# Designs tried in a protein design chat: VHH binders against Salivary glue protein Sgs-5 (Sgs5). Part 3

Target 1, 145 residues: Salivary glue protein Sgs-5 (Sgs5), of Drosophila melanogaster (Fruit fly) (p07701)
Amino acid sequence: GQAVQETKIEEKPVSEPEIESEIKNSTSVPSKCNIYYRNYQWALQDCVCRCFQNECLMQIESDQRKKEGRSPFVPVTEELCRSFICKKCSVGFPVVAEFPIPAPCGCNRKPGSIATERFYSLCHLLKFSAENSKPFLTYSYCWPF

## First folded at step 1 (VHH)

Design b4 (framework vhh_etentamig_d1)
Fold by ESMFold2-Fast, scan of step 1:
Structure b4 (fold): chain B 145 residues (1-145), chain A 123 residues (1-123)
Amino acid sequence: as target 1 above (145 residues)
Amino acid sequence: EVQLLESGGGLVQPGGSLRLSCAASGFTFSDYAMSWVRQAPGKGPEWVSGISGSGDSTYYADSVKGRFTISRDNSKNTLYLQMNSLRAEDTAVYYCAKDYVYTSGDYEVFDYRGQGTLVTVSS
């Protein structure tokens, strides 16, 4: 991203989500999409493969990133996307991600559920999600305070 | 016994630079990710920057990206924060924090703060 406010004194622009957004660093669950509708959309996020639950969720996150001056997602085929999965991850800051679990079809009309899983780093989350076709809705850094 | 000791703070003019240091002891420094956290007067704590145990990965809050550089010297058990182009809003007590440990595929949260070092950006 580009600096959204102030002149760059050094050389590189600074994008400016707030620090509390950075600590939580979550793509918030949008209000107008069915998070349980499984119609996978594959895309690149800054040259890393992302699998989205559906296009509606991808589009909302993409539009938010564009408003924040961050690179939008680039829709691609599953085959191409999987070529951009990082196979090697270094130690980083752990994240907790939320995954949609849809209710069984046809019977109970119960809402689905959300599972939370911990990962050693964002890299590990992105790798796991893409390799297993398990899209996450949001993630947060596990800050120790 | 984990100990973290910050130093390098002081009074500096807007646009100036400071380098903070954190001397760590009581644990295997290279096995742990480290962070800098600041707390401005009247505000809650704000994560500033983080670095992996090996030093291969660095992370920055957007408010400091391009101005601050985090680094570490594992042979000296020391964490650094190079702060350039300082602004009035960077005024805070800066704390060195020991983050997470990764052992055998698990992680455990260790939250040890040092005593902090005050940075005041003012004319």
Scores: ipSAE 0.000, ipTM 0.113, lowest interface PAE 15.1, mean pLDDT 73

Design b5 (framework vhh_8emy_2)
Fold by ESMFold2-Fast, scan of step 1:
Structure b5 (fold): chain B 145 residues (1-145), chain A 123 residues (1-123)
Amino acid sequence: as target 1 above (145 residues)
Amino acid sequence: QVQLQESGGGLVQPGSSLRLSCAASGFTFSDYAMHWVRQAPGKGPEWVSSISSSGDTINYATSVKGRFSISRDNPSKTLYLQMNSLRPEDSAVYYCATEYTFVSPDTGEFDYRGQGTQVTVSS
């Protein structure tokens, strides 16, 4: 028929060029943020102070919490946040946290590294991180046998 | 005084699902974080998952992330572990834990307060 030429079964590579798929997951480090970019973002997590390496990393974690049905972080000033640092921690399940270590000064240096450090509990990790303005990227509970 | 009673284990095929339960008594359940720990034959204990007292903070071991879901019901004083896409390497005795299960935090000794629940994933 005459009208069959109007039936479109066209692929649309130009509407979804997939140019980003040729980029080797660069936008997923870690999930589209630069972990070494220091522009600290302070926020409250369930009334406890959190210091994030940058707003991008805070937003990714906040979005993940929203997908899990959890409350988002409350951005605050550093001064206000520090008033919500836990002053006394009980013993609890130990945690291992990963901290970004930026590369030494120099334009042709390799990207930085990640250091792993153990803490007696999540409370100890949060207290240390906020007091020292040393944000962590992730943590996991562990058993140090 | 702390009592923990695990249940829900069994023998299943790879790819199956199981839901574990932990009934808690003898302490104010809603005030404490809860944890799942497993121990396979001939191996040391391995942490699996943790949930904060309110349920707002949840963490998983990398080996189970995306397959297991921890949850709690504070009114019934019960902790749950939903296990999906089970693999042979998930075979272990599963225990629930609180800070009260520690014998000594300085020595790192862990006291299994319950008998645990056996999970066996086998073809």
Scores: ipSAE 0.014, ipTM 0.286, lowest interface PAE 6.8, mean pLDDT 76

Design b6 (framework vhh_lunsekimig_d3)
Fold by ESMFold2-Fast, scan of step 1:
Structure b6 (fold): chain B 145 residues (1-145), chain A 122 residues (1-122)
Amino acid sequence: as target 1 above (145 residues)
Amino acid sequence: EVQLVESGGGVVQPGGSLRLSCAASGFTFSDYALYWYRQAAGIERELIASITSGGSTNYVDSVKGRFTISRDNSENTMYLQMNSLRAEDTGLYYCAADSPETRVYITGYDYWGQGTLVTVSS
């Protein structure tokens, strides 16, 4: 059988991901991480608390921030972040999420880009993500807007 | 214009069978790995089956032995033969294609269809 290969199907490609250049600009997307893997990683971005789908996604962006001369993320516990976040997902600051979007048509060999979308609450983000099949890369709800 | 169009969905009794088709146009189909995803209400899309450009297939455990993925490069069409359908197989079924070099499914030259609804109920 294909039992071992079936396990791998849950990862992004059927085969091991190919090597790519490191993420460094606004059009780059984290291609070496599984965006469907849920193992939430919380981190401080200066004065803002952010949640990442998983540690791999946080680390990529943290490394990019270092390259730009910015402070890297400070990993924190969910409990610490929740001290700044309303316990009810339908209440509190609006949520801003980053989503990967497909590369534009035209086949100019660009990888996908990252789009930000604003939601009334975390519940609205989670519902939108599930119903529209758009896994998020990260979200933050410390921004008032 | 690049398009993926799913068809073959419908309402079927438990134990029944359906064959889904994914017709592609506007790109070199034979160069791409192809995937079937499904989405149940309130759940994000899950990858259930894949087929490489060379024809190698993979399945998640829940559909192994019941579903068969195949491709016809001359017709630019991918298929999913679904047998012994169960209530938990209900959902929207999407086909997707990506370049062998694209490691992020939905961000780098990935193509998604509109989905076809499969409902398994008595």
Scores: ipSAE 0.000, ipTM 0.075, lowest interface PAE 22.1, mean pLDDT 68

Design b7 (framework vhh_8dlx_2)
Fold by ESMFold2-Fast, scan of step 1:
Structure b7 (fold): chain B 145 residues (1-145), chain A 122 residues (1-122)
Amino acid sequence: as target 1 above (145 residues)
Amino acid sequence: EVQLVESGGGVVQPGRSLRLSCAASGFTFSDYAMHWVRQAPGKGLEWIGNIYYSGSTFYNPSLKSLVTISRDDSTNTLYLQMNSLRAEDTAIYYCARETYEVTSGDTYMDVWGKGTLVTVSS
């Protein structure tokens, strides 16, 4: 027979956040902040744009970074932050992020819920969150310890 | 009070399948993400995968084709299904509970079982 030599090029698909979100009540998660209070705070996380649900949540993470010897978040305006959104992301270790979903109007006396969404990498999560003004509460890597 | 107990380990022949169970008690199992981790003799811990309280699963890419993690919240039980077992899968298998601390924004494993030994040998 006759074989053609094909280039074994590694194509990394553009990672889109999975639309597969799962809503779960996580009242087991302790917080001094109201995770459903929407008062967006924009900041740079290591030169990448990050949108926080509110200042209280941003401050908690910033304090934790300081305790770990990492740089705190740098508060900026929305316009400036958006100029630092990652233009392109490579394939990386997948992460699962939790997003707050407030209760409808608050009239039902039920707490809001938390949805989980999968992303191809932290870069994809940060880009999605900033572009859509959809802050996340936390994320977990699905990677070796 | 809070405990995790693995079971289902033992000696198994190469190429076979095995299902491990992890029985949880003393906490609201359905509210927590759960992990499977293994340790082969003389080696460090190797993360296998996790399952969130929502049911979403994520796996170590090196093991993804060989394992399936599931949970039954009605019986407070976590499962690890392993297929096509190899000698290199010989290890102590642990289940662990993930805790999310919103005050720090971090996750970590705060409760571990004692482990169950799986020996793949002819």
Scores: ipSAE 0.000, ipTM 0.121, lowest interface PAE 17.0, mean pLDDT 75

Design b8 (framework vhh_7aqx_2)
Fold by ESMFold2-Fast, scan of step 1:
Structure b8 (fold): chain B 145 residues (1-145), chain A 124 residues (1-124)
Amino acid sequence: as target 1 above (145 residues)
Amino acid sequence: QVQLQESGGGLVQAGGSLRLSCTTSGFTFDDYAFSWFRQAPGEEREFVGAISWSGDSTDYADSVKGRFTISRDNAKNTFYLQMNSLKTEDTAVYYCAAGTDYEFTVSGSEYDYWGQGTQVTVSS
C-alpha cells in the first residue's frame, strides 16, 4: 500500500468537557471520559470500521483489547474507514447497544441521555454505527431470543 | 420551543386507508424515537406503534399489527402512520409523541413531547 493521508481537524475546545461517571446498573462502559463530547475518532477494528464519540472512549476500549491480547485500534480518516464498512451481514445472535444522545438545543440544560437499540447481529450494529456516524458505548447479546 | 403537529386525519369508510403525519421542530429529530397513541371515545389512551431513533426497530399494538406501519423521514423532520384496512374500532383521536427512553425498544415506553391530536373517524 500507499501512504495514507490522515486528515482530522482537531476542534477540541481549550477546556475539555466534564468527565461523566459510570452509569450504574448498565452495560455501558465505566468511563472517565465525557460520553457526550462529540469529537469523532475513526478507527479500524480487525479491518472493520469503527466510529468513536471521542478519542478518550477509543483509548479505553483499545486498552481493554491490549489486556485481552488483541491488537489496538488503528486510527484512520473517515473516508478510509468507510471503505471498510461491512458490505454483507448474515443473521446472527441479536445484540442491544447503548448510544450517547446529546441534549437537544433548548432542552432544560440537561447533559444528554442514553438510547438503546436492537440489531440482528454484531455485524449489523457495526455497519449501522459506521454508516450513520452513531458511536455506541457498549453492547450485549439479547436474551432469551 | 418544541412542537409536534399531527395532520392527515379525517373521515374514511371501513376498509379504507389513511396516512397520518407528525411534523416536528425545536429538537434534533434524528436523536428521538417516535410513537403514535390513540384515544377512542370513552376509553383510555392506548399505544398504537413506535419507531426507534435509528429506524431499525418498530413495535405495534396487537390490534393494529399487519394493518398499520410507522415510518420516519429524517430529511423532513416528519414521521408517519400508514393505516390500512381500517375498522370502525380504529375511530379515535390519534396523538404523536417523541422521546429518548432507554426501554422504548421493549415497552414502547415514556415520551417527552406530545402533539395536540388529530381525529380519525371510520364509518361503517
Scores: ipSAE 0.000, ipTM 0.200, lowest interface PAE 15.3, mean pLDDT 76

Design b9 (framework vhh_etentamig_d1)
Fold by ESMFold2-Fast, scan of step 1:
Structure b9 (fold): chain B 145 residues (1-145), chain A 123 residues (1-123)
Amino acid sequence: as target 1 above (145 residues)
Amino acid sequence: EVQLLESGGGLVQPGGSLRLSCAASGFTFSSYAMSWVRQAPGKGPEWVSGISGSGGSTYYADSVKGRFTISRDNSKNTLYLQMNSLRAEDTAVYYCAKEYTIESGDTYVFDYRGQGTLVTVSS
């Protein structure tokens, strides 16, 4: 026999387009980004490693920083980013941060949840978030100090 | 250069009220959380209150909760502290403080604080 080409198979790229959606206003930063979509984006905040849940959330915060006269985030690889994690933190003002917990696989009735965790300082939060690949949505300063 | 200028302090009787102001310049005011910190004679500094850059979140030390109100006017680059029901223990120099950033050295000390304004609560 001969090679047969009776039918032509064309690859048709298909991707998940629905990564942005309306978010409930129960968070401190209401967003049209999907806060539960896990597609980690690593970036440098000047010289500090940041891990974001996804590019959409990173871009919103980066654009806000630019409007405020701060440097935008610089997207980098995870390996490069991890070399810019602070190794030692001093005592600072305590912060509380909110972390997105995606809905369990196959659970269509639950949009996900938000976990609140306390840190000794902003440095401790940023270090924890980057080291554990656990992006936060927002943080607030809290007492005691 | 970053500058913070406090005003509004003075002598007041117990139970009285004062409103402190802090005029900020040299940075994008709305981008930074701001705080009020006080230092009583012979004591270390005590954090009093904090407010987010947008003004959407406020925080208070237990010693002042319910009596003091922090606010800001981003159009005027001004931070405020409304102090009601003042007590003798509120006597201190009050400082306006700009949030430190991780990029600035990761410390519990704020990047900048002003020269302070004296509040004396005495009969």
Scores: ipSAE 0.006, ipTM 0.137, lowest interface PAE 10.6, mean pLDDT 75

Design c1 (framework vhh_vobarilizumab_d1)
Fold by ESMFold2-Fast, scan of step 1:
Structure c1 (fold): chain B 145 residues (1-145), chain A 120 residues (1-120)
Amino acid sequence: as target 1 above (145 residues)
Amino acid sequence: EVQLVESGGGLVQPGGSLRLSCAASGFTFSDYYMAWYRQAPGKGRELVAGIYSGGSTSYADSVKGRFTISRDNAKNTLYLQMNSLRPEDTAVYYCARELGDYVWGSYDYWGQGTLVTVSS
């Protein structure tokens, strides 16, 4: 069937809890943004450096955090953000993250793919993402823990 | 030392109800995002429900309308009220403190888990 739910952020609100349900599974990502559009947005999450693929993706997550009573992201320069990257992480809960992989040649304008990668902990994922300018779309915890 | 201790798991019939509790200590409970995860035999761990410090909640689609997450900040306790239980809800349930509002130097913590078996 036809799915007009790809732009559900533009859809008329049906239920307040639907804003919270965006975090209902580990692979859930907002559909109104182009996840392959590389225009990095750097921001601080409670003094943790975050690198987003683009402003659209950052804004959606920031708005979701605000709706959930959490602090929104603070946009900053790359240089300032990198000064907040932790030098060392403790061993913690392993996570698997999804990364957008653009088409090999940008000249084709074809959609890319999504790759998954495992990290020792969420801290390791956040550190890796910021240090290497590799934004992730979502993450989930690994088995067993 | 941060500690999370789950309790309340057990054997229940399909359609039954069960309430899980998680006693937290060693941190300012009211400041943190708390969550319930579950892990069925042979499967990965999945998020069931989360509750933010401000009180807003989130649920996995599979449990929405059946499960209710709540917190008692005065008692440093997290709860999961499970109604209309199904055999597919059988899993070890874990309480977690997450880095949702991460401040560097803080880390995720998990409890030991409590087994819920739905069978008849």
Scores: ipSAE 0.010, ipTM 0.274, lowest interface PAE 9.9, mean pLDDT 76

Design c10 (framework vhh_lunsekimig_d3)
Fold by ESMFold2-Fast, scan of step 1:
Structure c10 (fold): chain B 145 residues (1-145), chain A 122 residues (1-122)
Amino acid sequence: as target 1 above (145 residues)
Amino acid sequence: EVQLVESGGGVVQPGGSLRLSCAASGFTFSDYALYWYRQAAGIERELIASITSGGSTNYVDSVKGRFTISRDNSENTMYLQMNSLRAEDTGLYYCARESPDYLWGKTDYDYWGQGTLVTVSS
């Protein structure tokens, strides 16, 4: 047989996430987001697939990256994210993507516009977006004749 | 070693159905997107259908609504269910695994099956 010993100090699950957040030097997370709200958000980080418990947590980290001069996250679906982590390319069908063009910072006060650009494949779009820090708004498949 | 083996090809009448299988070995099947290509006499090999590691599918317009690609990660096998077959569907069907390396202007495939022949004739 064996002896059973369960004399341990029980910690509530809610205290552990807060401790982990502080250790990781992400002190804004507990204050600005509900860390217990589960509505998974997937995002690409320089060809690495990241999953966040919710969009608020993803956005906080993305904003911090921008402040540090790093590329922001690219929000994606789980399927797209999984395709990206296994390899840097997905399917070989041509796509057209829409990109935001920011309004001039101190001139004309005109609204931002949208530019369209064609890519040989979704893989090319994803690589271009990640390498140039140009997040796309949407894309569609294009069947040239 | 990585291997892809197609099966399920044969001779069928127009309007008939066939189910192709691509059995994979030598790699973590669930991690890879996989593709079905068709090679008809006198024309270049063309992409027919794809399925990502997450299960998202895509099809060329000529087969959309007639063909269904699927995968069974527990059996390391990818399938192509072909319905309402036409004479134009005749050809060698290959399964392929995309290379993890990305090359500008092209996707590269590192492994191909031997092909399975589909003949649609009256």
Scores: ipSAE 0.000, ipTM 0.087, lowest interface PAE 17.6, mean pLDDT 70

Design c11 (framework vhh_lunsekimig_d3)
Fold by ESMFold2-Fast, scan of step 1:
Structure c11 (fold): chain B 145 residues (1-145), chain A 121 residues (1-121)
Amino acid sequence: as target 1 above (145 residues)
Amino acid sequence: EVQLVESGGGVVQPGGSLRLSCAASGSIFSEYALYWYRQAAGIERELIASIYSGGSTNYVDSVKGRFTISRDNSENTMYLQMNSLRAEDTGLYYCAADLTGSYRFPDYDYWGQGTLVTVSS
């Protein structure tokens, strides 16, 4: 604990063993949305089709884009979106994407898991995700810029 | 730049209703995504409801149809209307806000101190 300052009021620190236990024993990733709720929202991301797991997750990314001054998502029907799937991808910066994997059918009440998968570029990720109706939660570049 | 203060907690009988408020300082409230979390003794904090800057909402299944999240950007206040309250709804209710847009918890800009809700006979 933090004990650099002597005070009349003692602070009760958060249980560190409890926090470690939660990390080690939980199969869920804490999230602001239910990442396993399938209620697809289709939208265009800079004229390329995006399939979101649900509107909650799309809105999170929309708020981030607004903060960054980037173009907004354009909500569209699935049929229209699919006509904007990237047809050809050139070489680009490799990305790693996170995908929600729901718990297997059964009585186990497990919250599901997160899988990571590498793609040759963002274009390849977007094409794969839209073609397979397999939404990703986030992506990162394999190395910093 | 934002400070959150919860209010409206109290003791209520099963089947009753409560309305929680989360008041924020600052003129930028309308740009924030806003959240209600609940923490019961011995349980980790659970996201109960969210409302985004665009007005979309999300609820955990256990409260869906009973709780309603709303916001009033003119008054810099977010609300949680709780109906048909059950014993399992007892806990500390926290509000949280952010501009970061990350799906991962706890990447939140601001948290309130919490307000206690007790559902008892």
Scores: ipSAE 0.078, ipTM 0.441, lowest interface PAE 4.0, mean pLDDT 77

Design c12 (framework vhh_8dlx_2)
Fold by ESMFold2-Fast, scan of step 1:
Structure c12 (fold): chain B 145 residues (1-145), chain A 121 residues (1-121)
Amino acid sequence: as target 1 above (145 residues)
Amino acid sequence: EVQLVESGGGVVQPGRSLRLSCAASGFTFSDYAMHWVRQAPGKGLEWIGNIYHSGSTFYNPSLKSLVTISRDDSTNTLYLQMNSLRAEDTAIYYCARDESGWYLTPYFDYWGKGTLVTVSS
């Protein structure tokens, strides 16, 4: 059987939720924009509210979606966007998202960092991000173990 | 004090069905997502599925057609219905509590002691 003691360290234990070429592009933090510059841009993603760290990051992701044949983001006011936040999340594969961590006090001298946080599903990530005005930079799917 | 107590295990013949229960106490059960996890003899932990406080379920794709998870918040009880049992389903079955919130971690804060299911003729 598969779960045997003879298997000394199994590589790629879970690959089912993986999207190879897209992961490298979508999960990579864009270098063109200052990811720590906080000037929130609210937009709709297929009628779901998105909060972006700044317009530059929104535009890069929007341009990539267009290249992939997906609809671009529609910039909106915060008030309008909040009416399109998902209220209830049912099911989905867990995701890991990257969030900008600002540098500590005296921060303009030191670069910030990136934190990874896990969510029960993409729906939970989108809801959390919009409700708390905490934009994520990118996300990828993962297993809960 | 948080407690989770599994029950309903035992010896069953292949092809039969079995329902496991997990009785929860010491916390507001309806606020928490709950999970079922199993461990076959000599093997690692295998995640079966979960049920959110909303009642929505998410299953291990390898097991989705064979199991159903449900909850009764009025009795603080979690259920695992298993159909078409096979010898490979022989395992200790655990229920586990996940923290209330939106962050998923690979860590459960409370586990039951487990209930043994043996599928044999």
Scores: ipSAE 0.006, ipTM 0.152, lowest interface PAE 11.5, mean pLDDT 75

Design c13 (framework vhh_8dlx_2)
Fold by ESMFold2-Fast, scan of step 1:
Structure c13 (fold): chain B 145 residues (1-145), chain A 121 residues (1-121)
Amino acid sequence: as target 1 above (145 residues)
Amino acid sequence: EVQLVESGGGVVQPGRSLRLSCAASGFTFSSYEMHWVRQAPGKGLEWIGNIYYSGDTFYNPSLKSLVTISRDDSTNTLYLQMNSLRAEDTAIYYCARGSPDYEFWSGMDVWGKGTLVTVSS
């Protein structure tokens, strides 16, 4: 039978928004999409709900998954995804978001990378993104496994 | 103080249905996400599914057509309905409370002691 995946829990104070950065150098950066175009696209990925800034960003990652032999995304409504957390974005499960890191200037410009940051709630992510002019590529709610 | 108590397990024949219950006490049950998890003899834990405070459910895809999770917040009770039971469903079934302080991985901070389900011909 299928075994339950091991969980990793890092204890941190929940009294304020938490931001931790992790750079993913193996992930392609979507250079053909407008990361500032806001037309949210929601999708399931391996039973994890994800939100993309727009459909173009979802499609690029979906195409990369196909190249890796992985299943395509399953588009879903915002309402369905939101039902997996508290209806108020200021409470509920933390979210993890991916942000683009620009490629460094140089003759052989490397593709950009992705930073992963955790936020106390969806409201904190949306406020951070807007106030810092840092559009996210995608975010997901923390799932049981 | 804070407790989850599973019930409804026992010996059942293949092909039958069974409903498990989980009685919660010591906390505001209606405010928490609840989970069902099982462990077959000699195997690791297998997540069955969860139900959010809103009543929305999410299931392990390998089990989706065979199980239904529901809750009754008026009685602080969580349910797991299982249909078409098979020998491989023999396991100890646990209910667990989801932590609102989830990070990147599942946080289940309160577990019941489990109830044994044996599917035997």
Scores: ipSAE 0.000, ipTM 0.109, lowest interface PAE 15.7, mean pLDDT 72

Design c14 (framework vhh_vobarilizumab_d1)
Fold by ESMFold2-Fast, scan of step 1:
Structure c14 (fold): chain B 145 residues (1-145), chain A 120 residues (1-120)
Amino acid sequence: as target 1 above (145 residues)
Amino acid sequence: EVQLVESGGGLVQPGGSLRLSCAASGFTFSNYAMAWYRQAPGKGRELVAGIYTGGSTSYADSVKGRFTISRDNAKNTLYLQMNSLRPEDTAVYYCARDFWSGYEDLFDYWGQGTLVTVSS
């Protein structure tokens, strides 16, 4: 072509498709939740079973998803998730986990970041988390396609 | 049974345009965020563009300003308008139900893919 075609409404400025809301990929650490409180909250995201260290962490991500127009999590029991994921943590179903990277001490207004890491199995994740005193925010099983 | 069927791929010259479509069935389309991923020869899959249920969109830096993702909930169809195509855009393009920014390994449902080749 010769020239890029303009929109049909030339009397009005082209709407800026830039998203006004700040989208944080996996970069914000929830400061109002106790990441060391172990009271697992299970949730379904469509066909994927996810586990959160506690309900506070699940609710923050669920609220952020709703704010972004995404489907919120469906909280479920461990039994329902286990029926969907039929195997023990020692079986080699890989999991992906998110870990908080804390902001430097004294930087209460700067959010931390989130690191993602893959583990061969849930047992490997739980061992790593315990041995390194490094709590995860959430994990998910890798869905085969 | 979730089904995602992509179409619209083909051979195009650099600087050209293509419009991809994804026909969705087996679920309530309007309740899910949708995305386009691509896999170039010898590369892993990467997120190209995502659209949330509310209509907000997200794009990979490499395609911002060139690609436009849109959805038609009445037709259960997802679209990707690709303009100013480059040889680096050569890939199999996949329609996906839901997406995780930064988590290419968390797959939900994928379509069979449609090949886009950008070459002179």
Scores: ipSAE 0.000, ipTM 0.093, lowest interface PAE 18.5, mean pLDDT 73

